# Designs tried in a protein design chat: VH-VL binders against Phosphoribosyl-dephospho-CoA transferase (mdcG). Part 19

Target 1, 226 residues: Phosphoribosyl-dephospho-CoA transferase (mdcG), of Bradyrhizobium diazoefficiens (q89xp2)
Amino acid sequence: MTSPCKHGDRPPGRHDLVFVSPAGWRAMLDARDDLAADSLLARWPKMRWPTIRRRALPHEATGVALGLPLPPSAGKKRVALLVEIDHVASVARPPSLQQARAYAPRNWWPTLDRLDGLALRHSVDARVYGSLAWQSLTGLDYVTGRSDLDVLFEFRSETDIDRFVADVAAIETSAPMRLDGELMSADGAAVNWREVHGGASELLVKSIERVVLLDRHQFISGATGS
Key: E = the ipSAE of ESMFold2; O = the ipSAE of OpenDDE; V2 = 0.75 times the mean of E and O plus 0.25 times the DockQ between their complexes.

## First folded at step 7 (VH-VL; framework fv_livmoniplimab)

Design e1 (from d3 with heavy chain S30D, light chain E55Q; at its last fold request DockQ between E and O 0.77; V2 from the best seeds 0.85)
Fold by OpenDDE, fold request of step 12:
Structure e1 (fold): chain C 226 residues (1-226), chain A 119 residues (1-119), chain B 107 residues (1-107)
Amino acid sequence: as target 1 above (226 residues)
Amino acid sequence: QVQLVQPGAEVRKPGASVKVSCKASGGTFDSYTIDWVRQAPGQGLEWMGRIIPIWDIAKYAQKFQGRVTMTADTSTSTVYVELSSLRSEDTAVYYCARDSWEGYYMDVWGQGTLVTVSS
Amino acid sequence: DIQMTQSPSSLSASVGDRVTITCQASQDISNYLAWYQQKPGQAPKILIYDASNLQTGVPSRFSGSGSGTSFTLTISSLEPEDAATYYCQQYDNLPYTFGQGTKVEIK
């Protein structure tokens, strides 16, 4: 029985940062002999770096599915981890544009500032994920000359989505990087902003639970249907 | 600076319930874990449990399982602990504490709420 | 559950004295240990985290050491305001557990 989402509870998001207990880290790593030789993974818990919430794989064991992206210097490998819920120590939202700014290339700053201003004007909560987020979180080099800026835009029912994505597209025209990202509804369902901007009638909607094609209006209205 | 504000003292009869609030001032709970710790008069600190408001998940100490409920209201930046079937032994100061960023140690504490259970 | 045992339960020392409090864990908790100070009528305050890291704003006369199962809180030169009860706490695994406390009195 899914406890009715009490008014104001944000469902777990695909981009949520998850901190794991020390015992949890030991349990995760001990279960993975294939990871034993990875020095960066051994360092990860010592540095108190977070993991990221991910969708569970088909037939994956019960638990909290976590991801750990390694930097380009370590081959950009994405490590899939699984931890018991009791070993979740803390959960954080992805970094804000302001928080991530200091870790971004200087030529990205104008774009970040414009996006931040846009988000504010539209009452959209903008967060950074992807390479810039991890660079911000770890201090390691994740951003390269080919990196996209990945932004999560949490919109509200009152948000003019069409206008918003048009404005995002306009900002991209002068950006030194490609703007990637997702529009996320209050229920945690998300779609690529470019797909919305493209005017598609059906959208590929991703949540922590599923990936589905939904009608554009259904997604925008928040009627993503349980 | 973030402060955790708790209500004043509460008095209850045995068998009753008490709900203690913890409100964040100067910040939010959206990215923090909150612990509840109690201290009986003249005794040490006892961990009761923790809640992660953003996911609305809680873990309780075994001693309190079945009697304790932790809840969060993110809209008001308030966390609650409710303890039912109160006994005289539940007389204590109840503290909420915010954990470090990673959710490990308790870096900010509320002032505590004295809960007295007396007939 | 991880048991934390502090020693001594109480001590009395003079201003300027070196004070040492120990905490023993029932199992290896690496460096996942915090020290708290609690004055009468007040909430606990964190002093040390990760066994040896001084919390911001805490006087440098406080220091923590140890790893694994044995930990030590040291006050290099006791001040009158250091009269308090001190607690160690492990956060290696749930449930979190505290030592029984050490009451420090000023002679």
Scores: ipSAE 0.918, ipTM 0.966, lowest interface PAE 0.4, mean pLDDT 94
Fold by ESMFold2, fold request of step 12:
Structure e1 (fold): chain C 226 residues (1-226), chain A 119 residues (1-119), chain B 107 residues (1-107)
Amino acid sequence: as target 1 above (226 residues)
Amino acid sequence: QVQLVQPGAEVRKPGASVKVSCKASGGTFDSYTIDWVRQAPGQGLEWMGRIIPIWDIAKYAQKFQGRVTMTADTSTSTVYVELSSLRSEDTAVYYCARDSWEGYYMDVWGQGTLVTVSS
Amino acid sequence: DIQMTQSPSSLSASVGDRVTITCQASQDISNYLAWYQQKPGQAPKILIYDASNLQTGVPSRFSGSGSGTSFTLTISSLEPEDAATYYCQQYDNLPYTFGQGTKVEIK
């Protein structure tokens, strides 16, 4: 089941970038010796890099659950953070595909250009998450030779989703990497693009609140409207 | 390059409410925190609060708690401040400002809305 | 709340003069301070962020310095268009607060 989405509002999502205030960083570093001792984590506030929204664990009922994916050189760990809502300074959408292009390996550029063109033609907002997103946000080396291209496709009510995913599949046939993409509705619910392309009658729908299995029509109805 | 567009003036009687809009033109603000700052005639700047548009969530200065509401409509790139139970002391220019991307300082300002409260 | 106190409240200076405005915070705010310029009938405009970083498009005669609790805005050689009120503002912690302003007039 997905959370209700108000008309005209973008609800909170799993991929939201979250900037922590100076007071918020100070509070976390004072309370967490592991954060203060790590040179990269101690540097994070100075560089003004964001964190990422994550699903809250059951015991995290108060506050905002955040994650901080470290680059491979730092052991490929994800640091769990929890901050007070008043310490959230800003919330941003993930980097656009166009913004991230300059940070991608050069052999990825033709694929990125085709995806950007496709997204424009279908009125889809294409953004990145995962390793390319963090490489573009930090300038640190996140992308490896085995990295997927993780794309978030935010579609509109008029989007022909079935045609869109067929065109994504066509682009992947000549891509130097696997395309790991999510289709995201206006209410922040997301499904893997391959499930839609494969014609599955039931889709694994992810939201900030939960992961549920929905009929294909339930996802489309909640995502695109009548 | 983004511009924040506000209405020029609003006139109200004491006890009424006013709702002031702030619309992004030439860009969007859904990935940016928006502050509201007011300035009474001949006085300095006073922070009223801020809103995070994607989450439609706000924090208010204590002085305004219970009288102020800030909301966002990301589909129209517009935020609002509503101030209720108006008094003559609320006569001021009301500015919206878009923060830097990390939400620290006020980078882009609207030109302000003059709200006049008079009997 | 963090109080921001500016000095002086006003000043009058000649074109070409060096102008100095100070801002004192009631507690350590590191470098989380901005300076704004406001001309009559206009919205404020950011000049300096993070205490010392000049915003794009701001003339190089403006500079900022300081950290912790004491901050300075300097205009190295006053120009006629610099007649304005200048405000400091801290963003270390909520609520955000402004200094009371410094009005700069040309003699």
Scores: ipSAE 0.836, ipTM 0.930, lowest interface PAE 0.7, mean pLDDT 89
ESMFold2, look of step 7: ipSAE 0.808; ipTM 0.914
ESMFold2 (binder alone), look of step 7: mean pLDDT 92; pTM 0.946
OpenDDE, look of step 7: ipSAE 0.893; ipTM 0.957
ESMFold2, look of step 8: ipSAE 0.800; ipTM 0.916
ESMFold2 (binder alone), look of step 8: mean pLDDT 92; pTM 0.946
OpenDDE, look of step 8: ipSAE 0.889; ipTM 0.954
ESMFold2, fold request of step 12: ipSAE 0.826, 0.834; ipTM 0.927, 0.932
ESMFold2 (binder alone), fold request of step 12: mean pLDDT 92, 92, 92; pTM 0.943, 0.945, 0.945
OpenDDE, fold request of step 12: ipSAE 0.917, 0.912; ipTM 0.966, 0.964

Design e2 (from d3 with heavy chain I57T, light chain L94Y; at its last look DockQ between E and O 0.51; V2 from the best seeds 0.57)
Fold by ESMFold2, look of step 7:
Structure e2 (fold): chain C 226 residues (1-226), chain A 119 residues (1-119), chain B 107 residues (1-107)
Amino acid sequence: as target 1 above (226 residues)
Amino acid sequence: QVQLVQPGAEVRKPGASVKVSCKASGGTFSSYTIDWVRQAPGQGLEWMGRIIPIWDTAKYAQKFQGRVTMTADTSTSTVYVELSSLRSEDTAVYYCARDSWEGYYMDVWGQGTLVTVSS
Amino acid sequence: DIQMTQSPSSLSASVGDRVTITCQASQDISNYLAWYQQKPGQAPKILIYDASNLETGVPSRFSGSGSGTSFTLTISSLEPEDAATYYCQQYDNYPYTFGQGTKVEIK
């Protein structure tokens, strides 16, 4: 018997959910008076809600750069956090489309179902980030009538990416919201799906470490291993 | 339901190294922290450290620092602990355990690997 | 490191007895404490998390209480299958640490 490669396993990257230890929360809040005074942020460690991995700023030489998007009721603010690696208790992948569905407005459900079906047909792992993800993780009201649907499409070597993005565009035509999203390769590099659909010969490839321009074929070839 | 599968036993001489595997079945481990805990015969539980498999990043208890290495292979849903410079007091059952989603307590345990270090 | 001290180290009790096991932490760990049961030849099993929350599938005769530095595991009416060693474990700060264990025997 041969151990199969798991589709859902990927290297560290943007959109990773990061759970901070109790000691890590105390250290962050003790160091930041503005954060310690925020009543909603004080709830975060008690509720055991995660944070999200972000790219480090130039002056953040050590540690793990984290973000914490607050809901619209708190001003739609994104709080920048920095913790020592030893205060990371756990790391998880973003919620799947299926997990997030119950937290979406009902008029979004047909679009979510079509995207889920498309992802299954192409062997793509579809997950959410942005407002729907945080609504599903916290139960707080993040999704508004103006919200985009942000989807992370993790594709595999057999995925016909050009056909996939054409089908995504067709789904968006009848959707009640703007469909934003990224195509993510197995190595954690991602591009905006619209750049691929628009026929760009060079793509802006984002990872946790860097942002770089790559030829379209180089991005596809690197992800598939051809 | 995830299960953690470990080999049953390993035998080594003093001064050697041992590498114990822990494989997730019925699911993936890449969104969970994995702890390693050992238990010498007739003794209590001793936390050795933990690994975050998706980041392949480990934290070790001080007494093992320098002798222990934990790694992950997400493509095979397997984590490893390797202990070097073995002594007779390293004879123990070595457990892997999956933490709760937030990484706090150990909710799923492997059945353990008996490592025997003898002359 | 946070030291976890259990008492007693062992006890013998009859079926139907109320059994209590105490765990003391060397510093305030809030409610970040778990209790595990280990039967001979088996892996440990989670019973209680967050000091007082019963894990799904664990019999209701088990309960936990305490906060800060002092914690108690209670078995309201001892059953023959409860003969085991019980461990507390803190997860407030790394390194995570266990108490030394309490062996419970049936008379």
Scores: ipSAE 0.664, ipTM 0.854, lowest interface PAE 1.5, mean pLDDT 88
Fold by OpenDDE, look of step 7:
Structure e2 (fold): chain C 226 residues (1-226), chain A 119 residues (1-119), chain B 107 residues (1-107)
Amino acid sequence: as target 1 above (226 residues)
Amino acid sequence: QVQLVQPGAEVRKPGASVKVSCKASGGTFSSYTIDWVRQAPGQGLEWMGRIIPIWDTAKYAQKFQGRVTMTADTSTSTVYVELSSLRSEDTAVYYCARDSWEGYYMDVWGQGTLVTVSS
Amino acid sequence: DIQMTQSPSSLSASVGDRVTITCQASQDISNYLAWYQQKPGQAPKILIYDASNLETGVPSRFSGSGSGTSFTLTISSLEPEDAATYYCQQYDNYPYTFGQGTKVEIK
């Protein structure tokens, strides 16, 4: 009996924050001898910092695939982790633009505000991932002079995506940083906003399950869930 | 302010099932993790399980495995716990509680639902 | 399962008294311990998290201490409204477990 797709439930997706139980952290770290000496990783559970949901690697063992990006001071290493689902303590969405603003460089504020306003006008839910998100979550220094602003734009079926990305591009022209990010449909499928803005007929669509090339219209129409 | 609202009471016969609701308001439901805790009359607190609504996944205490089902309706911001094959020992106040940001301790509680199992 | 043992099971004290409740874990749970207050007919209320952090809005007369296996809740000066049952809870590992509770009565 196919559990009726409850209409409003966002599937687990990329960029979700995942908090792991203490026992889960112990299990993860115990399984990884190569990580045993990392002081920041040892500190991570103590500070109650989250991980991020990632797509599973090919041939990866069963579990919840997690990522942990270390700050530049720690070499910008991305740690791939795997946890049993039973050790997931909680899940959260990435921080909003508003939440992350206080942790951003001051010269980023106008751009953040403009993007926030844009998202609101288009009924898009905008979230931050990447360096700014992690800076906001941990208080550690992630953002540098070379950092991009990574934004996840969750759009709806009514969203004028072409207009939206054009407006994002316009904002970028005056931004002190590069604007990267993804357009995410309700089903969790996401595309780089620049691909959409570039007018590509085919889009590289990423989900937690797979990466596929889809027709632009198929993606925009939400047909990615079949 | 985040609130969890539960029905006041349920009465069931032995062998029946009960489904208790927990409606959340005043916050972002999609970020919630909900625990269910019960308390028999004059007794302590007992953890039953946890549900992550947005992932539609739950973990149950071994004691209740096979008899308990936790579900969520994101459209109504409601979580449910269903307990089947009820026994007199299942008579208790059932609480839903929201987990802290990290999903560890319980910072917001429902007012509880008294479930009475009697012949 | 991690067993949590509270002591005492009950106590009676006067207003202004210092009250101490202890919780012992069957294994090392670091600081993954919370204290709850429950009054009759009410749901539990969080007081302390991570063994020693006071929850927002909780009076400063409440404090928590300890780590590893031994934990203490202290009420520095007991108030009439503090008559309640107190529970410790570990969240180091599933299943989460509570102490048996300590009933605090006012003389």
Scores: ipSAE 0.519, ipTM 0.816, lowest interface PAE 1.0, mean pLDDT 92
ESMFold2 (binder alone), look of step 7: mean pLDDT 92; pTM 0.942

Design e3 (from d3 with heavy chain Y104W; at its last look DockQ between E and O 0.52; V2 from the best seeds 0.00; counts 0 for: pae E 3.7 > 2)
Fold by OpenDDE, look of step 7:
Structure e3 (fold): chain C 226 residues (1-226), chain A 119 residues (1-119), chain B 107 residues (1-107)
Amino acid sequence: as target 1 above (226 residues)
Amino acid sequence: QVQLVQPGAEVRKPGASVKVSCKASGGTFSSYTIDWVRQAPGQGLEWMGRIIPIWDIAKYAQKFQGRVTMTADTSTSTVYVELSSLRSEDTAVYYCARDSWEGWYMDVWGQGTLVTVSS
Amino acid sequence: DIQMTQSPSSLSASVGDRVTITCQASQDISNYLAWYQQKPGQAPKILIYDASNLETGVPSRFSGSGSGTSFTLTISSLEPEDAATYYCQQYDNLPYTFGQGTKVEIK
C-alpha cells in the first residue's frame, strides 16, 4: 500500500511574496535608519504591498530575508529587509502570466499568451517575477523599454525540459523583449532556462538555502534535495 | 465564493485531545492564512493562533503553547487544530477563519465546531 | 499584548435609533482595527476593516471611525436584524486580540 505521496508542502522558496504585519513593518523600518526617509517605503505597508522572499546574505541575522525592489522612478534600488518569522502575516506565490497580463505593455501580450499556452501544454506552472510582477502588484511603473520578462517555470518530473526550453527559445525569437527566467523543480531548486537550453553539463542551481553546481541530469531528475 | 467547512461537534473527556478540521473550498488554498478563534459559551472571542499552509508555519497564542498544534494538508485544502490535555474550560466553539489577502483581518469564517469537554 | 476594551458591554435601543459602540486599544494601532457582527448561533461576520472601510455587502448604516487608540462603530438607524453582539479586533500585532463584545438588543 504505497503511502500516498503527501504532496509535500513546498518549502519556502525564492520569489514567494511575503506580506508582513504592521508591527513587522515598523520593526523592519525602525532597524534601518537609512530607510527612514524613504517615502515609498513608508507607503508600502499602507498600500499593503508584499515583499519578496530572498536568500539570506552571508552572516545575516536570523529571520526571514526579504527583498523590496523599488521602481525605476525611485532609482531601482533593491532594499534588503529582515523580518522575524512571527511577523510574516501571509505568503503568496508570484502572479500568473494571466494575472500579470493586464499590467504588461500591449506588445507583450502575444508573447505572454504564447508562454501561457506553452506552459499549459507541458503542465508547467508559469509565474512572473521581476518588473512585470511588481508592476502588477503595485500598479507602479516598473516595466520599461529595456525590461526583460522574468518567468518562473515550475516543472514536474514528467516535463520534457529540453523540449520546453527549446519552445521558450522559439517564442523569444518573435518577442519584443528578452525572456529571462528560471526552471524550478518541486523542491524549489531553480536554474536559469538559458543554461539548460545552452546544453551545459553543469548547471548553477539556486535555492533559498544555497547555490550549487549540479549535473544537468541530477537537476532534471529532482535529485537536488540530498 | 470561498467557504470554510467544519464539523459540527466533538465531545471529549478531560485529559483527552481533540482535532478539529477546517476544509476550504472555492479559492486558492495555497495563498491562505488561517486563524483559529474559540468562543466559550456566553463569552467573547479568543484568538488561538494562525497557520500559513504554504510554508507550514504556525504561531500560537502563549496561552495555548505546548497544547495546541496547527497543521495543514494542502492536498485536501484542510487545516487542523489539535488541542491536547483538554479541560472543562476548553469547552467552546472553535472557529477557523481565513485572513485577508495580506493576512491581517478575518474575512471568511467557518461555522464553528462545538467542542465539549465533560467527564 | 494589546488590550482591547469595548463599551458598553450591552445596550438596548429601538428600531431607528442611532447606536454607537466604542473600542479602546491599550496602544496605538493606527487604523488596524476590524469590527465583527455575531448573531446567536452563528460565526462572526466582518463589518468594517481598517477602522472605517465597509466590507462588501454590509449595509451603509454601519460605519466605523477612529485611529490610534480610540475607535467607534456606528449604526445610524438600527434595524431589527442588527440585534447581535459586536466585537472589535486589532491586527496590528500578534497575538490578535478582541474586545469583550457589545450585545445590542432591540426594544
Scores: ipSAE 0.842, ipTM 0.930, lowest interface PAE 0.5, mean pLDDT 93
Fold by ESMFold2, look of step 7:
Formats: structure tokens, sequence, C-alpha cells
Structure e3 (fold): chain C 226 residues (1-226), chain A 119 residues (1-119), chain B 107 residues (1-107)
């Protein structure tokens, strides 16, 4: 089995972290002089930092499509990688809010604590992606004064989504940063929380396979999850 | 601090199949690669293959391709290896092992399941 | 496939002795080598990863060295509980391969 995406059913999460094997890094560096020449990127295999799963481009029919976001000091570039499944050493979920807290600016801590409490009350699994996630994974400076807090809210069928997003909006009124984030169903389909809070009748639903426009009712009622 | 729990023993006749379970408890499961390694009596360790449960994919050693199947049930934190067309040389202890977070070395091992193939 | 050859196949030593086990890879595997300890009737246990890094909870009398194709596990002062079979394993490339094992016995 070479393709990680299952037909029609619960594809692996689109925010998955992927650790590439020694052989995988060696193959990529041997084939990609640009990777070897970038001093920060060349450290990635040495430090054993992960990559992130991305949606495959049309010409990437085989292999696993990965991304590697570089920090602002390197121009906020995202490096596209493509590896054979045999070179995937390990897969992990994004860091939890709890795990990421210590790496956030101190003035973000009250907002993180309130979000963690809210997630607990609603039985939502809250994880981070974006700049805070990469800062917590690498120790490099990803978070700036203009950074969003990017949160992945993995909800369950019993979650009152409308009440949850209203409470997220309430937390944002006192936050020192923009709260960005996605509501993700058990099948890996996700929507931006602001679209749900804003009452949009149609939602942009993202999965590892595609981005589609669905009726709010279809998404909330379980056409792609609840 | 995860533990991998396996049944202690299974007995089968030649030509049958066996399905060995490996249940994770006390920690994160679905984000780790799980390897299966067997050890015939008095012999060394032999890698059979691996499964990545969250991605629902498996890779098998060439020797076992065609008669081994690895599956996962993430709802019960359990992985399985099934070996078909058993023969006496398949008598061994079958271990599941969790890979380290960053690499392919195995940091947590199940206690093993003794599969005996005899008439 | 990468072949891993251990030496010796067995040894017998006294408590307090220095014990050395070697492992040779059929090709350059950088430092992607682990050492496992297996006691009779038990599962293997990780001791050393990346050729030289001690796993958490492993006694400091164990050490590993080497890179490329030649690797060594050393027990600086053998203790009774160290009687076991020791395996090296490469994880540079699939399939994972193990050495044949080295049985360490106490005299």
Amino acid sequence: as target 1 above (226 residues)
Amino acid sequence: QVQLVQPGAEVRKPGASVKVSCKASGGTFSSYTIDWVRQAPGQGLEWMGRIIPIWDIAKYAQKFQGRVTMTADTSTSTVYVELSSLRSEDTAVYYCARDSWEGWYMDVWGQGTLVTVSS
Amino acid sequence: DIQMTQSPSSLSASVGDRVTITCQASQDISNYLAWYQQKPGQAPKILIYDASNLETGVPSRFSGSGSGTSFTLTISSLEPEDAATYYCQQYDNLPYTFGQGTKVEIK
C-alpha cells in the first residue's frame, strides 16, 4: 500500500505531523540541492523535527505530500516535499493547547487557559497548528506580534457547535491576538469557526482530499461529520 | 507510559490462520507506528512489518508478503497481525512494539504471544 | 537488505568484568542503530538508541559507540542482572534488521 488516503472514508488528518526516516531525508537531500544549501533546512533531519501533511498537487499521484514551514527569519517560506510511504517513520497529531502553552508569549496564557477550560466543558479536543505549533515543536521563533492563535477544535457528535463557537467568540473579545481556528469532525473534515459563528448558510469544508462548499445544515447534520 | 498487552499463547494446526492482538493502554496509541517482530524458539528477532494506525496503512517484509495482514481498530486502541497458511516454521513468539516518536527503533514492547503450529 | 553481524555469539564473564559486544553493518547506516537487551522469557528492552544515547532508566554502566558500519556495546562492570541476550538493530532503512544476538552469561 502506497497511497495514504482511503477512498471516501475518514482520511488521515490533514494537520498530521510526519517524521521522515533517515533514508527519506538522505534521498531528498541527495535529489534537492536547494534543501542541502539552506542552512536552517539542512538542520531539519539532524534535529529530527517533523514535517506536516499537505494536500497533494495534481501531479503528485504517488507518495506522501508534505510541507515544511520555515520561520519568519527565513522569510516564512513553506517547502514542498514528496516522499515514499516507506520513508514515513512516525505520524503524530498536532500539539495540544496544554503542550504548546509554555512556548506561547506570556500575554497569551490567559486566553489559552480559557480556551482549554472551554474545550474541557464541551468535550472538545483542542490542538494548535500554525506558528505556535511550530514554535513548540522546534523552539525556533515562529510567533510574532502579528501572529494568530491557530486552534484545531476536534469535536464529537454530542458537541453543541453553535454554543461552542459563541463561547469562542466571547473569549476572543479579551484576547491579545486573533483567534483563528477550525472545527474538525471525526472524519477529518473541517470548517473555519468564524463561518459557523457568523451564521453562514454555506461553509467551506476542507479535508485532506479536497475543499468543497457545503450547506451549513449538511456539515452540522453529519454529511461530512457533525 | 504506554503498555502493549498481548494474549499469552495460541495453538494452531498447519494450514490454519492465526490473528494476534496487541492492545495499547495507559498512553497515546493512534499516533505511533506499531511493528510486529517474531522470534522462533532459540533464535533471533525477525521484523515482519509495521502499521501506522492513524493512516490505516501497513508495510510488510517481503518474506511475509501475501500471507500476512496487519490491521488496526483505533476505537479500541488495538492492532492485529494475521498470518495465514501456517506451517511448523511459523512457531514463534510474536511481539508487537511501538516505534519511538521520532524514528523506527522500538521503545515499548508487548510481552509476546507464543504461537505453536503442530499436528 | 542491510545485514547486521554481531560478535561474539556468546560469552561468559564474571561480575565486575568489562564486556564488549560488536555489531557490523553491511553498509553505512550513520548512527541509526539500537541495542536491545532480552532476558529469558521476556520481551526485548531498548538500551541504546542512535548508537550512543542511553534510554531513560538504563544504568550508566551501559554505553554505546560507533558510526558508519562498526558499533560497540560496552558494559563497564558486569552485574548479575546483565545476564541476557543482546541484539543490535539498524533503522537506517526498511526492512529493519537485527544482529543474530550475543548471549552473555555469568560465570
Scores: ipSAE 0.372, ipTM 0.730, lowest interface PAE 3.7, mean pLDDT 86
ESMFold2 (binder alone), look of step 7: mean pLDDT 91; pTM 0.942

